VHH binders against q9lmt1. Designs and how they scored, part 8

Target 1, 351 residues: q9lmt1
Amino acid sequence: MLEKESDLTAMEKPNNKHAADSFSSEDLVSPVKKAKKSEEVSGGGEAVAAVGNREAEEDKPSFVSEEKKEFLVEADVAEDKGARHTMEDVWVVLPDASLDFPGTLRCAHFAIYDGHGGRLAAEFAKKHLHLNVLSAGLPRELLDVKVAKKAILEGFRKTDELLLQKSVSGGWQDGATAVCVWILDQKVFVANIGDAKAVLARSSTTNELGNHTEAGNPLKAIVLTREHKAIYPQERSRIQKSGGVISSNGRLQGRLEVSRAFGDRHFKKFGVSATPDIHAFELTERENFMILGCDGLWEVFGPSDAVGFVQKLLKEGLHVSTVSRRLVKEAVKERRCKDNCTAIVIVFKRV
Below, E stands for the ipSAE of ESMFold2; O stands for the ipSAE of OpenDDE; V2 stands for 0.75 times the mean of E and O plus 0.25 times the DockQ between their complexes.

## First folded at step 1 (VHH)

Design h08 (framework vhh_8h5u_2)
Fold by ESMFold2-Fast, scan of step 1:
Structure h08 (fold): chain B 351 residues (1-351), chain A 123 residues (1-123)
Amino acid sequence: as target 1 above (351 residues)
Amino acid sequence: EVQVVESGGGLVQPGGSLRLSCAASGFTFSSYSYAMGWYRQAPGNQHERVAIITSGGDTNYPDSVKGRFTISRDNAKNTGYLQMNSLKSEDTAVYYCAREFDYGESWTPYDYWGQGTQVTVSS
């Protein structure tokens, strides 16, 4: 066959690479750490005016969305500084985002932003990303999967553009990784930049002749996100084409271990990207729950271990708020996670 | 753009052989996070998994194709394969390549499986 593929067309498209890098066995690569030592955030003890405030949420520790279709969505978050002096993780838990932005579609939104070099980029993303995604055309009346993905992609781009302008005027260079989830009607959209991870617990089933359906036990852990690290071959190639250099210890310009993030203003010219990978799937009776976590959680929990831990507690009848707290407590106290540790557990109930 | 693209389908006689290819775009099969699976759907039936190969090289097949089908991948070419031997009329279906994770399944109608390639077994 003499016809060549148009690789140039692929290069011009948004780079939604789901699996250019290895996630599940990084023993062959030295452990990498983010630059979380930069500065204490100092701005604490203030209540955020938004309904997503953790203190307000603790009066109702489990968040329950209104049943509109087959699933009730319950979610909660837990966080711990670990051995760090500062907390640079921020989060969003909106089981029913429809109240803020009227429409007929069920809309739920969850996110973890893991800051490095300070908290300001993570805080900016928390305040602006969902709004920018909505402004870019996230469906509110009738679901169109392609329109939703385009809106998410544009929302990330616009958020980084505005964040970089703010970083210039404010004289800061903070960055943040992100793992974000939108649930629209019966569809889940997962978007990530950096090394935060989303894991799905799905009931095993088989279409094989002669095999029996596995009846909800054990659950399979499905990693929904690809980590963006400078050392991974596809990210490394992209960085080198942008004129960036990756040091012998695997860091972009000798500093960043991640290759994609919001902010990091001084590294954008060297190939740090805010373009997310976007994954979508349909909610059925097979999807049981999701776990979103920063790198600190996943350093001490393998995906299957985390799913097993959460499944056990849910079978004991514990609320999602208790489950999320116990997951983070296990990570920090028993498994000795030293980094900021934040996790969101999202449970899908058919009621 | 992340995608898997199937090729190699066609019309064959009963007892014949076909080799399907699955070209990965925007990711690599050498990633330990990802398994590769082959699925098929005949008209009026649900999707059926016919083969899976894990990042570690472990394979699994249903009894309907075991001994006749062989899944493999070539990490250097970033391509997966399904070798189908001793084809039967019952093997007629659209065949799909799917990316899966080591710890489970990740095929979805939106991102994780390709557009399919038609296999027709008929004299």
Scores: ipSAE 0.000, ipTM 0.159, lowest interface PAE 16.4, mean pLDDT 75

Design h09 (framework vhh_8h5u_2)
Fold by ESMFold2-Fast, scan of step 1:
Formats: structure tokens, sequence, C-alpha cells
Structure h09 (fold): chain B 351 residues (1-351), chain A 124 residues (1-124)
């Protein structure tokens, strides 16, 4: 087991402000339109009256398949321990997490947990986070974005609460960062703590023929996550208010590079938080794929480089399982990533 | 290592109620890594799922029992329960309690540890 380098937190890897400009991290939804729709839908007596007095067609139910094209979600994972003696990354790939819950919204769930100080916190999060999010009210019948975000936030809180209890009884202090994705019908929720990243590959806004660039349509790489490092001003302020100290090398109490993680029991009093940042967006035909990666992947791949690498292999007709393995192999063998390297590639296919 | 024992079965008239109990040993139901479910097998039928409760407290029921059966757990007693109301003759079966140490939420969900079953007979 190798200790993580003290200077890794000082490295600012995402410089893709170009991609950030092309995508809103804005998660606000209009409550007026939603409330009006809900009010119109509810009420058996009102519905019966409306049906009895209906003289004009409102919608064309038989035409839904032409108007709304479904997306097939294909995903796979690859991992490599790099130059490390142990593997502390764990992952979740559930392209249809709703199969065991009939009558629910279509749900897919993907996550990477990057363990530090051991893998017990990462394993705990893998086993419990999704179930705790479901238990907290992740929508299963009718999508409500605000309810979904609250469920994710509560799921993270509950997972860390239970994890910390287990760490006390078991005498361990392992920690883990997380990047997690839930896809409910056509809405995507991305939640993160720490320095793992989710990157979206999105097509241009205007393409009469998107393939007509010949040299290949360059997909825009959009970083969906905000990293939580102790050196970042907002996190530094929060840590200092909690009584924590950030050393000159950017580490919380001279030890931790990240400011948010599951576990890390002895650092909770100094401001280590399990509260995620959550982003939501709508899937359209412009979203091509997403790459989730631990810090090891992003050390040797810029977001734009990773998107270009994956796009090329997908255009060559390679399956997502082969694409994810080639991405990790490139990172470790050609680009000499020395840390644990885990990546999930999630492809959105229009059907 | 993990053992489950069912109790509370019996003979009841249609429209009646029964509460089944499942006592677990070797691991507690308060453990966040334990999920539990109830299955039943009637003569001539395969095992069918009746109810499931995850470590986070989320529940799921098939349409055949939804609204009539309630699954719950008491972490302090290391015990799971199935409250069965408005019982019908077609609910007659041997009821099994099952637990899973490592629930991953995948489509192949299956329990690792099973009890010996308790008979429920709904008859006039």
Amino acid sequence: as target 1 above (351 residues)
Amino acid sequence: EVQVVESGGGLVQPGGSLRLSCAASGSTFSSYDIAMGWYRQAPGNQHERVAIITSGGSTNYPDSVKGRFTISRDNAKNTGYLQMNSLKSEDTAVYYCATEKYYLGDSRYEFDYWGQGTQVTVSS
C-alpha cells in the first residue's frame, strides 16, 4: 500500500473553462409550470368532468413514439491498480437498476468510489449509497427533480452516518471520494464529493449534417463536477470555520488533499464533509456519452483528450466494454498513470 | 453463520390477519449491510417474492399483495416482520424469510440465507 503524494492536491487538473461555458451547471426548475400541470392532472371528480365535457383533442397518445425517441444506455467499467500494490477504487454499473422494482421510472446508476487509507469506506459506499438514496425518496413513479436532489443529499448524509458508526466499531478510519450518476428516464443527476470527475461529450448546437466536418465532429467536453480540494477558496473558508488548518502544501491538517469524503472519521471535526454537489440535466440527441473517472485517470487525461479518445473508438464500432478497457490501458501503459485508475464510459444511443 | 427462524404462521379465516416474525442470528437486522425479504411457496407453484425491505428501509411488493401486506423490521430485536391483512385463500403457502449480507441492487437480486418456513393456511 502506497501513500498518496502530498503535492497531488496542489495540482489543478481541470482547466476546461471552454467546455464549462457551453453547459449550464444550473439546476433550477420552474415551479409555476410544474405546479400548474400537477393541479390540472390531480382529482378524479375533476378528471371525470373534463372527460365528460371534452370536445377538442388535447394530445395524440398514439403518436408518443414518433415525438419522443428513447435512449438506450450502454455502459462498462475498466480498472487497473497502476503502480500501486493494492486496488482501493470500487465501482457500480447498473444500466437498469429498476428491473427489481416493477412500475418504477427507468433508472440507471453508475458510481466510482476512490478509497484512501484502505478500501473499507469505498466498499461501504458501493453497498449502501444507492439503497439509501432510494430509501430517501428518489422518484420511482413520477420524476420530481427537487425531490430527487433531496433524496441524493439525504442518501449521502445517511451513508456517511452509518459508515462512521461502522468505522468506530471496527477500529478503522478509511475514507473515500465519490462520483455518482443516476439516470431517471431522460434526466441525469450527477453527485460528487472529492476529486473524481464526470465529463460529458456533447454535440454542436447546429449540424445540418453533424458528420460533415469530415475530420470527425469534435465533441465538446463538459466537466459536470466541481472538485472538493482543501486548497480551493470556498472549501478553505469552510474548513477554517470548522477549526481545520490547511498546510502550505494545500492539505487539510497536513494530511488530506480532499475536503470532502465519506469516512475519514478523525478529520470530520476539522471540516471533512460528505455533502455532495449535485447537478442535473436533460438528455437530448446532443449528449453522446459520459466518462466517470477517479483522480488517477484525470492525472494523465485532460477532459477534451479523454472525450476525443473515446469518440474515435466508438466511431470505429468498438463496444463500450472494449472502449473503457482501452481508455484505462492508454492511461496506465502509454501515459504512465501510477495511481489506481478506474473509468466508466456511459453511451447514450438514440433508438 | 447467519440463521433465520420464522414464526407466527397458522390457520386463519378469509379476511383475517396474521403477523409473521423472522428472528435473525449471527448478524443483526440493524446492520446496514443486511436486506431481508419474504417469499412463499404454495402447492404446485414455484417460490414467489412477497415483500422486500432494504438496509435503508425501502420496501417493495408485487401487485398480488400490495396494499394488504406490510414488511417491517425491528433493529433492536434483530427481527423482521410481515403483517398480512385481508387474507385470501390464495395466500395459503409456506412463508420463508430470507436475508442478504451484500445487497448490490442488481437485477439478479437473491438472498443468501433462508429460513425453514412457516405454514399459513387461509380456510374456512
Scores: ipSAE 0.000, ipTM 0.114, lowest interface PAE 18.5, mean pLDDT 74

Design h10 (framework vhh_8h5u_2)
Fold by ESMFold2-Fast, scan of step 1:
Structure h10 (fold): chain B 351 residues (1-351), chain A 123 residues (1-123)
Amino acid sequence: as target 1 above (351 residues)
Amino acid sequence: EVQVVESGGGLVQPGGSLRLSCAASGFTFSSYSNAMGWYRQAPGNQHERVAIIYSGGSTNYPDSVKGRFTISRDNAKNTGYLQMNSLKSEDTAVYYCAAEGRYDLWSTEYDYWGQGTQVTVSS
């Protein structure tokens, strides 16, 4: 866990910001429209085994699926610099990522990339990871969890390989952590590297007498990710075997808190890995929503508290866009998050 | 055995101070992003959270105790604390330590609650 008590490494964090405002740079538009808006910024082809945009305009055929329960996915993001001078978090919100690719399964994709040492690694991951996962064979028809996990692993590997090549060519050493979600039909895949976190709110049976305390939630908070920090036993062992040194405050070579990241070119020899942990589960009527957040969010919100906060606002009838903004505003303004703070709230609704 | 045990409660006059301790065994507060908090319950009332410390060391307090109570954690001793200053009669309650379990697929709820320690603020 990151300690906010005085230490040398915290004092050397260079990105102070005098004021912070919560904001969302995303209006929750269709993936096709958003992709076209951002395409020029991406510069050059994001060539994968895909048609790009819909090459042939076509009426999407209407299928009758018997005994199939589908979910509408509503999601939005909010971000705030906190007390930092720079914003190094980037994000992806694609509630219908399959609109560009006719003949594929319903696919939603969400991600937060928390940059360190600059935002170039996070921006690269935002542009390339999803496409690399799709091109690695993320299932289009039949969902085999093993095949999907292999595609995600390969996507992370290829993204880091290409990112490292670009970092050499460009002369930069930026790194980024990632928390990523893919929703294919009724199945959810969550992948992470570093200390960003995904939390699921799942319905639980409350005592019918209603004798739970104010601290109790009717929804259970389930952490879907495992943090990768140099101080954790398995990561510490792996890093030390690679010749890495972990300082007394838990930083690899006195610099990195995390043990896995995209980029960080000069730390790869010391064991910094881009291999994610991947979890899969099936959407049922018990799954209500997910919260994705960078380390800044989770420094000031425990998972159960974040679930309770979001649930209260959703019960008040607030749209997911307002809920995500209120969550980040609470983190920065009331709970005094000093780091970049980015959160995505993903709500599951039956169709 | 996995548990948390509270101590440090007692009788104190209004305006006094107490320090509560929460000792964890069978798990560590620094393992895999644990949060821990202090809750209280007076007879006839609902439980309420009076302090929480998150994995990154950030803290939160309700307005009723903000500025008077301070939550902290000593990872080397595997012990959490609640420093209570300027105590008032309305602070009289049984105080409970609650801790999130391991950072796993089923371990993000408050998994461990202590038996409670009585705090009485009375002249």
Scores: ipSAE 0.000, ipTM 0.306, lowest interface PAE 13.3, mean pLDDT 74

Design o01 (framework vhh_7ocj_1)
Fold by ESMFold2-Fast, scan of step 1:
Structure o01 (fold): chain B 351 residues (1-351), chain A 122 residues (1-122)
Amino acid sequence: as target 1 above (351 residues)
Amino acid sequence: QVQLVESGGGLVQAGGSLRLSCAASGSIFSSYAMGWYRQAPGKQRELVAAITSGGSTRYGDFVKGRFTISRGNAKNTVYLQMNSLSVEDTAVYYCARDTYEYRGYEYTFDYWGQGTQVTVSS
C-alpha cells in the first residue's frame, strides 16, 4: 500500500446531526443495466457518417496503430484544512496497485473520501473499499467491463454494511462521500457517492471550433460524475419515496446536503444510499489528465478553470506533485476555500 | 428544467419508414448522450438506440441495420430514422437524455419525454 500518512484530526461538520433510527441502504435499478447486454464494444459504439453534424471525430479511431496502448500513470495528492480546525478528507493514491500481484492487469486506484460529522467513516472506506472491490471480483487477468462494474457496486455495498455495523458498536454516526477511480489496462472506471467530482481533461480535434468564449484552451473539461445532492430531482424523488423531507435550504431532514454517503447511520431510513454511479471510458491519445476533488475544491474552481490551471502548470514542466500542491494552495489562499480541500491530479503519459 | 418532446410518430404500413424527432430544452444538449427506448403493450421498456456527445452509436440487435440515430446539436434535437418497419416495431417510443456530460461508455438516462406512438400495420 503506497498511501501517504495523514497527521490530521477529524472535523465536525455542523450539518451532520444524528437521527434516532437507521434505515437500510436503498438500491436503484435502471433500464440501462439491460441496455449493456446490447453489444457495447471497446469504443462505445459505431461511428456513423449520418452523425457528421456533431463533433464525431472525437470518437473516431486514432491514426496510430492499434498495437498496445501503453500509458504511464503519474499521480499525486494535496490537501489543506482550509478554515476548519480538523481534516476529515481522506485519500488513496495507488498508481500501480498491481505491483504486489505480478502477471495481473495493470491496475491503478485513486480515491477521495470527504468525511462529515467526523473522520471515522472516511478512514473506514479508505481501509476497506478497495479490498472489498477486489474481493468482489475486480478483474485481475482479463478485463470484463460488466464484471468490473458489478465488483465495484458490490464493494460499495459491503463496505457500507460493515461500516454501519462498526458505527453501531462504536456509537458514532460519521458519514463520508466518495469519488473513486480504478484504471484497468486502458479502461477507466469512475464511481461516486455524494458531491465530490472527477473531471477529465481531453484534447480537442483541430476541427473543433467555436466551443466557448474561452476558446484559447485546447483541452475540454469533461465532468465524469453525477453529484448526489438532496435537492436534485432524481434524488429528491427517491428521498421523498423513503419518507425523507428536504428543507427549504436543500438539506435532507434539515441537516445533510448530500443524498448518498457511506455511514450516516441515522439518515439511512430517510433515503441516504451508498449505491454509486459508475462510469467507464477508454484511455486514448486524447485523454491528458484527471482531477479528483472534494466539494471544497469545486466550490471555488469550475471544471474548466481547474483544467486550465493544471494544464498551464504541466506545460511549464512542473511535476504532478507540485501541480497538485499549487492547485490546492490556489483554492485555499487565493480563492478563499473555507472547507477542507483535497485534490488528486492523475496524468496519462504515452510510453 | 429539462424537457424532451417527441414527434414524428404515427401509422405506417409494413416495409415503410418513419423519422422520429426529439427536441430538448433546459440544458446544454451537445454535451449529453441521447437515447431512444420503446415499450410495446404488455412488454418492458427496451433500448432502441443511443448516441454519445461525440457521435458514437449503439443499437439493439433487433433494429441494427434498419434504424439510424443521429443528432443536430444546433437544433438541440435527436433523430431516429426507422426503415423497413415491421409490425413488431409497434410501440410507444421514448426519448431520453443522459445525466452526465461528454464521455461516458456507461450512460444513465434520468430525463424522459412523454413518448410518441408508432403503429405498423401489415
Scores: ipSAE 0.000, ipTM 0.157, lowest interface PAE 17.4, mean pLDDT 76

Design o02 (framework vhh_7ocj_1; at its last look DockQ between E and O 0.05; V2 from the best seeds 0.00; counts 0 for: pae E 12.5 > 2, grease 24.5 > 24.2, placed apart)
Fold by ESMFold2, look of step 2:
Structure o02 (fold): chain B 351 residues (1-351), chain A 123 residues (1-123)
Amino acid sequence: as target 1 above (351 residues)
Amino acid sequence: QVQLVESGGGLVQAGGSLRLSCAASGFTFSSYAMGWYRQAPGKQRELVAAIYSGGSTRYGDFVKGRFTISRGNAKNTVYLQMNSLSVEDTAVYYCAKEVTYSWKGDYEVYDYWGQGTQVTVSS
């Protein structure tokens, strides 16, 4: 028996996603609020507007060099139901993700949560994961990679723990995969559970300009994430040791293809985990952009194909908002993606 | 160890057909995008066709409905049916698996290609 007001307020959530941040200013003070939060929905609204301001160059005094020069992060998202009647993808785009945890380190956060069996798990993760990561000690003053990874691990653990409690109380079985990015200063952390992917576009040669050398060198696509499926050896071993059965169709108990996800309450006892893979790399002038995508995108785009598509549009001078929209439109309209399709394009610019 | 073995190439008259096959091993075949690329003398390697894990397909601009890619997941095999061949289709055709990169900060590129199979179209 639980005496709690319904937390299923996310039903009937508005779908306005043009330029507004996914958090309101009242959400930013949420950890400080004295009483029960009564806000049931937040932004399914505008994409990040502050990142779109590219007129200002941060010309800092002598401690910023070409090798240590600050970069601009510009990002936007696009989504489409595809051929489905429902939309179960949820996203986060926060070029400034400090919230109520101020500090000297830049903090940016981007995520796609691909819901299955409903969108309740994805919506829960959108609302809680980043806050739980910050609360777990994500560095805000001095970068420590080990501390950052531990905070991300604890954030995932705590988010799933709380989500499963809500799932029990609400009687639902929703699950969600995740692909997440945190940018702290010049270090990028990528975390994933499930089969959504993060792909990095990187220059293939040294930083030199000459007669047409960079024009003739296409960007390389680097897949930063590993898929978690029940049939893969490490995942299979964990599932089988927990008493799970992987059916001939490659699904756990004949039903669940992914081996890691938030939620999926019924499958947690059979070895489904919310423990992410976490990887980190440093931004240099070679890293041009990233693409985050749900499995719907990658079913119709190979990584190199997607990088080439995005690179062409960026070279034409299109803003990231248009680029993300055209990528998803190509996937759904031209390539006939049948599933929900969501992509975030994150562009790194040295100034 | 990833292995891709192409077969089905050869000499064919213009207007004719060929069917290429690629037997794959060493990975979970059904989970990866697979493709066919070609390289003619003096040209860059170019996409002919790709088939993704969800069954969606893509074709190079020059294909224009003449070729069909398919996959048999039970047989770990990718096929390319090529119809209405012309002299411009003469090339070495390569089977390819979606590239997997390192995610631990040592950025490596892994290219998995077959040995190639020669297709020669005579007028």
Scores: ipSAE 0.000, ipTM 0.306, lowest interface PAE 12.5, mean pLDDT 77
Fold by ESMFold2-Fast, scan of step 1:
Structure o02 (fold): chain B 351 residues (1-351), chain A 123 residues (1-123)
Amino acid sequence: as target 1 above (351 residues)
Amino acid sequence: QVQLVESGGGLVQAGGSLRLSCAASGFTFSSYAMGWYRQAPGKQRELVAAIYSGGSTRYGDFVKGRFTISRGNAKNTVYLQMNSLSVEDTAVYYCAKEVTYSWKGDYEVYDYWGQGTQVTVSS
């Protein structure tokens, strides 16, 4: 008797996506066509478009404070399946994310969900997470940072609870990592599980890098998310306390590289968690933009390099939709990203 | 805590070769992207080569086919093999580590750079 916790098959690795396949420019589907085909009839981009059209009047600058300089938030997404046959990334772009919970505070929401073992967990999170966060008490009238963080934590917990129930009834085992942003008034909240990242481009107040600053106005790349990999000491310790085993190559039960995800129901008993790390910061004149990306983007782009790439294109006057598309194109075509590649660029413009 | 120490620079004639090394400490080396940057007198710092955590590489346009970046995770070292050197390659070469997240929330985490190593190519 081996006395093992559970025997996982060597052939099943949920966080190990399919081998890269060759693809040509003729295999590319336009973002509009891809989004349309990837979205559910009752959800996704169609729901986002409907919400955006309905809420357009509520985004008028005339209703913001005149005494404090306000920020305009401009964002767009780009995606590419890379060398993969399937697209398991899903995304959320909601410049007005009030939905059925209208209030006086600005509420913008952006997210990338990177599916593994199928796209069902990512699709579930896209449909339910933000609604569960709102239902848990995300502030809509008066900003309270502690209340906001509590609502986000509860939203993640409730989403995973409901997702796991669906996975049992549906007989599927899909999982998904998440990087999520909420902008409430002038404060940004970043929540993540797994290895997707949010990176902030922020102006320096002083020349702290000696005389090695770039072009006189350098932006610094600030990683706002902590990757949840089984190999990291804090995650390893938590997994071991839960009875999980981490292999010499850094995989939970020899299979999962990530230590936190939605879904992955067979790994929950071994320490896979849907509890996010949450960070909050104030929007000031120093914050220029954010880049949200799945692990495929960050495998071929370092944070500083991605910030420099985006900054150059923005300085050339390119629209955020063009910038996001070129970032993903660079990752897939020039840097040979083999995985699904999704990026959201969020630009903060001062009024 | 993070320390990057470059070595291997020097004076070489055009057409020659040099191998730069960067010894890293204070972080989980295999989990982070490493890069080489250079700065010539009166010019901006520019990317020479990068090697990402998954093993993918990127090169600056003027060094493609001549330079090779590699890493030895067991030794916590990143290397830059420089072949067919020209006078235009004369610069201080810096080893760089990508940013590390800090659990302090609103804390700003800076990129780490080594002290640099001088490469001089004579005609």
Scores: ipSAE 0.005, ipTM 0.335, lowest interface PAE 10.8, mean pLDDT 77
Fold by OpenDDE, look of step 2:
Structure o02 (fold): chain B 351 residues (1-351), chain A 123 residues (1-123)
Amino acid sequence: as target 1 above (351 residues)
Amino acid sequence: QVQLVESGGGLVQAGGSLRLSCAASGFTFSSYAMGWYRQAPGKQRELVAAIYSGGSTRYGDFVKGRFTISRGNAKNTVYLQMNSLSVEDTAVYYCAKEVTYSWKGDYEVYDYWGQGTQVTVSS
């Protein structure tokens, strides 16, 4: 039914105004002085005998060209969905990432993204992370470790920011863990968020003779990543300071096990971060190979067990593609991994 | 060389108890966390229990107070007391050693595994 109505009002005004001021001046000049002059003195031409400076043949420092020990990098990937209905893992294998980006530094890039709640976050990270790290100033001409780490950090930040915007606009809530490797000449950078891992296989002794360690010495497994789980003391403290609750099962808000991930839009307010840990090391003759794996691989393989398994297959002369495939097959078929299982094997060969 | 040797597995009736032992050698035992994992046929390997160097413990969700992990540093041995066993507890049980590494501080990760011991719980 009812009607009403009205009103109006208009109000106005005002104006003001001023002002000018001017100030001016002035001069000052000063000039002069020219001064002089003179004198002559003539003195005598003593014929100092030309002592033949034997030019010491400066021993040209033999630039022992540090033979840049060139490392050949061979890598391949295998994946299996396991007992899951869907594959939420995605990967990147770029043994020569420099082909797309000019520079004097050889660049290789490898990554595994383990998606949770869906695949969309992992796929977004696969598409954008490497480009964002390059755009953030990953070195291409002059290797600077600080610059490289800064570029990786900024690349992760920017990737998560863009991913979260896409998450909002797309109406999805997916997250992803990550393990990423950049190889710049002989410098290796390992970055991770969550519980995906990188394991390095290293020889215990530099055999002076460059011969591959005799068949008997087991390679040392070195974990190059720090896991980010909500239950871990430092991550727990950070999450709790952000108002997150860790359940008795070790999960943030009873749902998320990891404390760092891409995406997870609803958990960001509880302290979930996309800030990676970054490790850097130089390739030497001691570095044999690296294994990147999702959580599914590492649930059925310990680091030393995985290194022993890969080492055995490489000693049989198997190609890295067959090694990666057998590693994942062992995890899923023999060791009964139920989750998605993805592994990248990276072999370092001295040329 | 690191060695982990499990013992105490076997056949037990439902409701029964077992005590697993893992004898460790080749490292400073007191400085590392130790764990028990299990793998049932057609199942993923899962954490049963872990005990850190400081004596703190964690358990898998399925344990529900039935199992207790402990360590005897003087004997370089980690133990798993398992009570109220059920058929679902049938698995190979693995002892694991964590490795500490420095990278922005110390961090511990599982590195070495034993060969495992079979636990079978009959109905």
Scores: ipSAE 0.025, ipTM 0.286, lowest interface PAE 6.4, mean pLDDT 84
ESMFold2 (binder alone), look of step 2: mean pLDDT 81; pTM 0.821

Design o03 (framework vhh_7ocj_1)
Fold by ESMFold2-Fast, scan of step 1:
Structure o03 (fold): chain B 351 residues (1-351), chain A 122 residues (1-122)
Amino acid sequence: as target 1 above (351 residues)
Amino acid sequence: QVQLVESGGGLVQAGGSLRLSCAASGSIFSINAMGWYRQAPGKQRELVAAITSGGSTRYGDFVKGRFTISRGNAKNTVYLQMNSLSVEDTAVYYCAAEYEIYGRSYTEYDYWGQGTQVTVSS
């Protein structure tokens, strides 16, 4: 699984101001966990324990399995301005994109664009990115993972190129971060620039007696995106090689917190990039749902807590539209998110 | 949904022993680490002991050699064995849990117990 690549540097943790007392994350011995260590975090994995316990695991012998597992995709979005006077988040929810992507492959597309300096870059990306990805060769009949990734990369490049031309002619300098998902048949592609996140809720393969065996399946939160902030070592190095300067408060040229975005015309020379990180993975019986959110959501929800919140509401029988609204309401009203808050919940139902 | 339930606190005489237990329930996620913190009146909250899912331990300077933390993985439970207790150990003891998030090797903290009072009399 490509989405399970490890990051050597510590990620910026969600700022949970409502955590009891002055508990410090640095006080616990908590090394950054590598994706390949999935078995240890499941509470002691066993190969023998995996056999016959899960439907996906029963299908392990590939040479005899001709059938693919099919999924229904249900998704909805919710948004709130938070404490801000303007809404600069823009979104796309296409659980069946066949109108825009006719073909024999099932296609779904979801995206959140978090605008800064205005809405124009986010609105341009919403209108053009998916079409540019399609034009660059996103597969329509037979899935080819390399072709899909190349189409997504080219789509981002072309979108930013055209957006920058429009920003010059229109006299604006808006920028936008992006988290985008394409589901082609049984493969999921996640592409991001900036600090929005996609989180996957996946069933654990480790079932020890009395460990993670609550009613239903134990779920783990898997962060599928790498944030692009100017203060992070890899991005800082890239920016400095471009002649950019990062201020003491962590901002590129004293202005931008993010190191990658669409638009931001005046900062392109200083290293602002529209090149996404792309992760792909296979849908199996283990993948339950995904949460896409802008930075405002993730500042008040840790990924594991968001997964738990969504799972509880889904177990209560609530529809995805209600679940997405309750997630955003919790973030803004109970957890006091001050920023624009947008979330998309995508549920995978096995058929 | 996650709840941390502490038990084993109480009144003990100096030189005595207590064993605290903390059970995590309602968890849908893997626990990466659990720990004990304490707070005495007029003082800041301080680390007592922590243990990771891999068994690595860390102790506060004032409890090394006297306290031992251990973990029951099957029960999502952590224990703090407190020996040679002194009046200075009097505090509210809090259990804390750190949950694992994998894919990008991210960890999250946000779950605390209600606290259990430990009082050591001279």
Scores: ipSAE 0.000, ipTM 0.107, lowest interface PAE 17.6, mean pLDDT 74

